# Designs tried in a protein design chat: VHH binders against Asparagine synthetase domain-containing protein YML096W. Part 23

Target 1, 314 residues: Asparagine synthetase domain-containing protein YML096W, of Saccharomyces cerevisiae (q04489r210to523)
Amino acid sequence: YEVTSEIDLNFTSLSEVSKNLYAVLRDSVKKRVESIHPRHIENSPIAVLFSGGIDCSVIVALICEVLQENDYKCGKPVIELLNVSFENPRTGLFPSDTPDRKLSINSAKTLQNLYPNVDIKLVEVDVPYDEYLKWKPFVINLMYPKQTEMDLSIAIAFFFASRGRGFLTSLNGERTPYQRHGIVLFSGLGADELYGGYHKFANKPPHELVEELTRQINNIYDRNLNRDDKVIAHNGVEVRYPFLDEYVIKLSTAEIPINFKVNKLILRKVASQYLKLDGISSEPKRAIQFGAKSAKMTKDGNKHGTDLLKENRN
Key: E = the ipSAE of ESMFold2; O = the ipSAE of OpenDDE; V2 = 0.75 times the mean of E and O plus 0.25 times the DockQ between their complexes.

## First folded at step 8 (VHH)

Design ef03 (from f03c with N52Y; framework vhh_6fv0_2)
Fold by ESMFold2-Fast, scan of step 8:
Structure ef03 (fold): chain B 314 residues (1-314), chain A 126 residues (1-126)
Amino acid sequence: as target 1 above (314 residues)
Amino acid sequence: QVQLQESGGGLVQPGGSLRLSCAASGFTFSSYAMYWVRQAPEKGLEWVSTIYTGGGKTYYKDSVKGRFTVSRDNAKNTLYLQMNSLKPEDAAQYYCAKGLEDYYTWSGYTSPFDYRGQGTQVTVSS
């Protein structure tokens, strides 16, 4: 894959390219929803790894559009939004206080309002610090040979999200324990690599993104997919990656001008123009590991007495 | 106050050459990527070339590769576009543009720059 270096300054082109991306993303989601055995959809919900950000919210909205094309004889189809949040004793933050949890609550309400014929459940996966410590060595073992602190923070968040043990909060604030039932999980993996979602790109000239995005896209299996597959599959679920569809990747690398990828402009345009996610499309990207406060819980690199992976330094 | 002043346009025959200049002031020139963009009659803005802040890395629209060369002189706060083997399709008003410091506004027209000059006209005819 080679990311195009073309710049397009035509306002009309942005809308046209957004329409094309919407169509290809919708087809990608549709293929993955419709490949789920009919018994599983009717008897088991679809789960989504959910931070409340634009990537996963676009996927949820597209799943809802696809589900609306089906007639269910036994009630509404169910989508489980798995939102993970970590207790952090160093900062004094409880899982309920994280930026990711607050964003997820608001985004889930927006989606629930837009799709009343789908039963959208926000599953609040709270991870106590002692639970994190208990499973940390196990997750490090599963992700080998990936050894960075960043890889660990992502892997541990995905591990707890895919376990799906959390709470549903009612309109009156009552929290009831809930366990994930969906055996198919949808992930927003690939959006940052395709559409330039990392903070370091916000202040770069558009063409500085070409080499970095090309590198990230071509390395996605080794850097992210292999790690995530091991961790999520361990919990007995199958993952779907709509952004990694062949046609989505081809369109996104070859046909979307590089200037439309700064801070995911093209994806935000799809969200606002075609999915009515105006409020969500204006939110900054929040990586699940940072919003959940799983990153930076410990940085000790001393192999004699610490469990955290040694950081690589340039 | 950011100012960009283009010059060097004119009339040339197909196959001819022109060298465009852009004098910049009101900002730290060496800290920004610079752009050449053009607009032909009855058409929208079209990106032509980019040169990075360090002056070494350049990008071009496919149709001008091998014919156009962008360069900059940070000591003089000046951007250049050397245009060789000019074609009738290259006829347009050419603008110099300053790169963005942050990111784009998604709500409307997208641009990799936040300011452009008044332009210089390039005409290609026999």
Scores: ipSAE 0.035, ipTM 0.562, lowest interface PAE 7.5, mean pLDDT 77

Design ef04 (from f03c with Y109W; framework vhh_6fv0_2; at its last look DockQ between E and O 0.01; V2 from the best seeds 0.00; counts 0 for: pae O 11.6 > 2, placed apart)
Fold by OpenDDE, look of step 9:
Structure ef04 (fold): chain B 314 residues (1-314), chain A 126 residues (1-126)
Amino acid sequence: as target 1 above (314 residues)
Amino acid sequence: QVQLQESGGGLVQPGGSLRLSCAASGFTFSSYAMYWVRQAPEKGLEWVSTINTGGGKTYYKDSVKGRFTVSRDNAKNTLYLQMNSLKPEDAAQYYCAKGLEDYYTWSGWTSPFDYRGQGTQVTVSS
């Protein structure tokens, strides 16, 4: 894929481009929802790896739209939002106190309010530090040959999220243990790569951004999917990636001006204009939530995400 | 403006005790995890202890476990570190630091804190 270097400084095409992106994303999600075996649909087969960010929120909204149109089962269809949070002894934060968790709660509420005919469940996957340490060696082995701290951070988040063991919190604050039932997981992967979601891109000139995004999207299978799929598959679930639909990628890379791909501007526009996700769309992008939180959980480690893992694989 | 002021450092013999205090101002103290870090000469900054917002959860560097106790008084906006059975290797400049709760970068935590004090010197010598 080749990312266009076109710039629309006047944003004259923003409305049209956002419309087109909405359409192709909707179709992507629709295709992926409808391909789920009906028997599984009856058993609430759909879960979303959910950080509360704009990418996964857009996916959830689109899934809800599809379900409202096509769901023939008795009762409300269920969507499980799988949000993982880690205890961090270095920061002193409990899983429930993390910014990601708070964001996920707020975003989930927004989505619940928007789609009352869908039973949206926020599954709070809390990972104690001891459990993190317990599974860390296993995840390291599983994600091989990836071996950076960032890889571990991301992989282990996906491992626990996809395992789906957590809690539901009621309106009154009561927490009940909950195990994920969804076997088809949706991921917002690709949104950052397509629409410049990484913080490191924010200050890049257009020509550098074009190069970087081109690299990111073309390497996504090797860099991301190879790692993530292995880890998630261990938990016996399938992952679907709506943003990595061929038509989504083609449109996004070739037809969206590069200046719309700063901090996911175009996706935010889609979210606000077509999905009524104004509150979520305006939320500043917080770092890749899944990978960022676990990378520096070690007590004394000035470890950087780019550092190689020094731990023995066993 | 966030301000952190450490006190209580000094010279102590091996096996002795010190109690460090950190006075916090300029932010909602009770809303943030706090922690102690230290820096010995020719060494990097190292983590010593963390305490959560409510004080119910504490974490320690392995080498100080059983000897150091972190606590906080949210009503007084003060963080404490009781250091018992001090060892020569404990000698360092000790800093109080404000935990980050809402700041994430793409690479995760770049820094565990956004503010730290000027520090208080702890010397352990016979």
Scores: ipSAE 0.000, ipTM 0.261, lowest interface PAE 11.6, mean pLDDT 85
Fold by ESMFold2, look of step 9:
Structure ef04 (fold): chain B 314 residues (1-314), chain A 126 residues (1-126)
Amino acid sequence: as target 1 above (314 residues)
Amino acid sequence: QVQLQESGGGLVQPGGSLRLSCAASGFTFSSYAMYWVRQAPEKGLEWVSTINTGGGKTYYKDSVKGRFTVSRDNAKNTLYLQMNSLKPEDAAQYYCAKGLEDYYTWSGWTSPFDYRGQGTQVTVSS
């Protein structure tokens, strides 16, 4: 894949390319929902790795649109939004108090209001610090040969999210234990690489951004999927990646001008224009940001994501 | 103060060639990426080409790729655009433009450049 160098200074193509992106992304989600056997949909939920950000919220909205195309005999279809949050022993924040959790609650409420005929459950996967320490060595072993602090922070967040043990919180504030039932998990992986979502891309000149995004999307399997697949497979889920559909990638790299890929501008346009997601946070949400707080749970505050994990085993 | 002076425009037949020049002064030319942009009557500015600071990387609008070649001579503070196989749709006022200071964040909503010259006219007709 090569990312186009086109710059549309006048934004004359913005409406057309956003329409085209919506169409191919909707088709990507539809194919991945329809590949689940119909009895599984009627009898078990679809799960989504959910940070409350735009990537996963777009995926949830599109899943809901596909689910509403069918008449389900067993009542409302269920979608499980798996939101992991870690206790931060250095700041005193419990998982329920983190900004990511608060964002996820607000985004889930928006989606629930938009799709009242889908039972959208926010599964709050809270990870106390001692639980993190208990499973840390196990996850390190699973993610071999990846060895960095950044790899650990991402992998352990995926481990707890995909395990899916958490709580549902009622309107009254009462929490009940809940275990994920869905075996198919949707992930927003790829959106940051396609649409310039990582914060480190925000200050690149246009054509350095072209080269960086081209590198990112061509290497995404080696960089992200091998690490995450090993951890996720342990928990018995199958993962779907709508942004990594061949037609989504081809359109996104070849037909969307580079200036629409600063801070995910094109994806934000799709979300607002076609999915009524105007209220979702403008802050980019991605797997690295999702897991970065787990890396900050170490009591050694000077560790960086590229540091070797030998220090983390003791 | 930044000054950019385009030259080399003119009238050519379809299939003809022109070479545009842009003389730069008032800034350290070799420290900035440079752009060619164009504007046809009743249209907005259209990006044409980009060249990095050293000249080793060049980028082109799809419709001109293979026909246009951007280059720079940092010793002479001059940017060039060689235009071959010209088509009627290439007719426009052509501007050279200086890339943004490296400490500014490009938002995508604004131009990736901060100054341009007065332009030089390219007309393609039989």
Scores: ipSAE 0.492, ipTM 0.837, lowest interface PAE 2.3, mean pLDDT 81
Fold by ESMFold2-Fast, scan of step 8:
Structure ef04 (fold): chain B 314 residues (1-314), chain A 126 residues (1-126)
Amino acid sequence: as target 1 above (314 residues)
Amino acid sequence: QVQLQESGGGLVQPGGSLRLSCAASGFTFSSYAMYWVRQAPEKGLEWVSTINTGGGKTYYKDSVKGRFTVSRDNAKNTLYLQMNSLKPEDAAQYYCAKGLEDYYTWSGWTSPFDYRGQGTQVTVSS
């Protein structure tokens, strides 16, 4: 895949490109929803890895649109938004205090208000420090050969999200234990690599993104997908990646002007114009390890990769 | 004051060649990416090419790839655009433009440059 270096200074292609992206992304989601056995849709919810950011929120909205194309005999279809947050003894932060949790609560409310015919459940996955310590060695083994502290923080967040043991919080603040029922998980993976997203891209002239995004999309399997698939699949779930659909990738690399990818502007435009996600489309993306605070959980939180390798050998 | 002065335009037959130059002053030329943009009569401003600060990375509008070559001489504070195999569709007023100093606030929807020159006219006719 080669990312186009075209710049559209007059925004004359914006409307058409936004419409085309919405269409191919919706088709990508539809294919992946429709591949779930009908029995699973009516008897089991669909799960989404959810941080409240634009990538996953766009996927949730598109799933809602697809689900609303048909009436269901037994009430509303269910979507489980799996949001992970970690107890951090070093900083004293509780799961309820993390930026990702607060963003996820607000984004879930927006989605629930937009799609009243879908039962959208925000599953608050709180990870106690003792539970983190229990599973850390196992996750390190699953993520081999990736053994850095950063890789661990991402992998362990995905591990606990995919387990799906958490709470539902009612309007009056009451929390009820909940276990994930959906056997298919949707992920926003691929959006950063197609549309920009990390802080380093936000601070680059548009043409510097050409080589960065070309490298990232062509290397996505090794960098992210290989790690995440090993961790998620262990919990008996199937992951779906709508942004990695062949038609989505082809349109995104060949037909979207590079200046429309600064800060994911093309994705934010689709979100605001076609999905009514105006409040969410302005929120900056956070790296999962920092938003969930998993990287700062230990008393000696400056662990190096060598330390993780030593602990794994023992 | 930032000043950009283009030259080298003129009349050429289809298939011909022209070399445009842009003399820059009033800023540290070697610290900024530079752009070539063009505007045909009754049309909007169109991006043509980008060159990074050191000259090692260049980017082109699809319709000019393989025909146009952008280059720069930082010692002379000069930007160049070599145009080969010119087509009637290339006829336009050509401008050089200075890249933004700070892209942190740039949304991607606005211009990637903060100043452009007076321009030089390129006419392609048979």
Scores: ipSAE 0.524, ipTM 0.812, lowest interface PAE 2.2, mean pLDDT 80
ESMFold2 (binder alone), look of step 9: mean pLDDT 80; pTM 0.815

Design za01 (from b03 with T97A T111L S115Y; framework vhh_brivekimig_d4)
Fold by ESMFold2-Fast, scan of step 8:
Structure za01 (fold): chain B 314 residues (1-314), chain A 126 residues (1-126)
Amino acid sequence: as target 1 above (314 residues)
Amino acid sequence: EVQLVESGGGVVQPGGSLRLSCAASGFTFSSYGMSWVRQAPGKGPEWVSSISGSGGYTLYADSVKGRFTISRDNSKNTLYLQMNSLRPEDTALYYCAKDFSYGYEESLYGLSLDYSSQGTLVTVSS
């Protein structure tokens, strides 16, 4: 694939391109939902790898639209939103205190309000530091030999999310243990590569952005899909990637002006205009749990030498 | 360019001791947590121990707890692993690794690994 260098400074094509993207994304989701045996949908939820950000929220909304086209005799269809959050001994942050967890709670509420005929369950997957250390070597082995620091962090997040052991938090704050039942997982993989989601893209000139996104989308199978498939499949689940649909990729690379990909403008427009995701479409971009960068945050942590000991989870 | 050079490996009898060293360059050493990872013959990598940038917090795998001690000297950009009461199952190539966090909002200590060095071989045999 080759990403177009076209620029639309007057935003004249924005509404038409947004409409076309909505249509092809919905078709992509519909094909993937319809490939699930009806018995599995009626008796088992659909699971989604969920950060609360725009990518996965768009997928959840589209799944809800597709599910609403079907009659279910056994009550409301269930969607399990798998949100993983890690204990951080360096900063003293508990899983419940992470920005991604807070965003996920708000986004799940927005989605449930928009789709009252679907039972949306936010599964809060809390990962204690000792649990992370226990499974880190296993995940490294699954990825061997090709791995980077970013690949490892993403793979570990997907591993714990796909295991699906967490909690449901009720309106009054009660937390009940919950285990994932869905055997099909939907992922927002591909959105960052198609619509310019990584932090490093924010201030690039158009020609550099075209080159970078072209490289990213053409390398997605080598870099991202292969690692995620190994880690997710280990937990006995089948993954679906709506953003990696051939028609979605072709439309996204060939017909979306490059300036509509700054901060995922085009995807946020689809979310706002066609999916009515009030509040979510204006949220900051959230990559898979850990983001692409933060060596500086680690450096800054050492300036507060006493903080680590004081915040050592008691 | 991050460079990590391990040393101190060798052959030792069961019950013996060895001290491994890792000389680090190419980054601000005191700002990053460090880890030791080992790979035994015919097995995958196993995390051994981690230490915070300040040295104020340490963690150990259950298999080495009470026998191994991780430490660092930030003035010398050097990481250490003191290994006591060595067992045949401790035989492995030992790698040091730089840990860092991801994202702007929080840090994840010990989550990420960046090692591509040769490692140092530790053999425990009679």
Scores: ipSAE 0.000, ipTM 0.121, lowest interface PAE 18.7, mean pLDDT 73

Design za02 (from b03 with S52R T97A T111F S112P S115Y; framework vhh_brivekimig_d4)
Fold by ESMFold2-Fast, scan of step 8:
Structure za02 (fold): chain B 314 residues (1-314), chain A 126 residues (1-126)
Amino acid sequence: as target 1 above (314 residues)
Amino acid sequence: EVQLVESGGGVVQPGGSLRLSCAASGFTFSSYGMSWVRQAPGKGPEWVSSIRGSGGYTLYADSVKGRFTISRDNSKNTLYLQMNSLRPEDTALYYCAKDFSYGYEESLYGFPLDYSSQGTLVTVSS
């Protein structure tokens, strides 16, 4: 794939391109929802890896639009939003205190209000520190040959999220245990690589952005997909990647001007204009390991993200 | 109707300074981030600098950091670019641009998208 270096400073073009992106993303989600066996849709929910951010929220809204096209005889269709949060003894932070948990609660409320005909469940996956320590060696083995602290932080967050053991919190604050039932899991992977979600891209001139985004999208299998597939598939779920649809990639690389990708502006435009996610579209993206606080959980916290793992060496 | 009118371009010697201005009308100026973009002869457009609606946050391209300063006067609906220590490679048409904002301008400090002006020419002659 080659990312276009075209720059377009016309306000009307931004609106037109966002309309085209909305249409292609909706078609991508529709194809993936409709490929689920009818028995699964009627008897099992659809699950989504959920941080409350724009990538996954756009996917949830599009799933809701697609589900609302169908006639369901046994009540509302169900979507399970899987949100992971870690106890961090180094910072004294509880799972309820993480940025992703707080954002997820607010984003889930927004989506529930927009789609009252869909039963949207926020599954709060709390990871106590002793559970983290127990499963850490197992996840390190699953993610091999990826061996950095950063890879572990991301992998373990996805492991606990996809495992799907958590709680539902009622309006009065009562928490009841909940287990994921959905066998199909939607992920927002690809959005950062297509639309420039990494924070440092905001400071890059357009020609450097073209080179970096081209590198990211062509390397997505080795960098992200290979690691995430291994960890998520272990929990017995089928993952769907709407942003990695052939037509989404073609439109996003060839037809979206490079300046529309600074801070994911094109995706935020789709979210605000076509999906009424105005509050969510204003939130900055953060990597799952930082929002969930799975990074730097040792007492000293002095390891770098690229440092090699030492716990499984003698 | 959004209207942006630039001034301040001209010919300067290396090491010199220029101050560009952009007078804005047709929208609530303080509610939108603003940016400067330039296009050098024979090259594509390059983002130079951005400033949020409040003026509280600024961003610069690596090529101009420490030399250029973006600022705004919301009482006058005017955007500025103070250019110091100018180099021959700063020669370009400079464009003022309005950012996209749906009431979340504090999160928008990226590249100009919504609207650009006709530009003002800066020539740094060796």
Scores: ipSAE 0.000, ipTM 0.230, lowest interface PAE 13.5, mean pLDDT 75

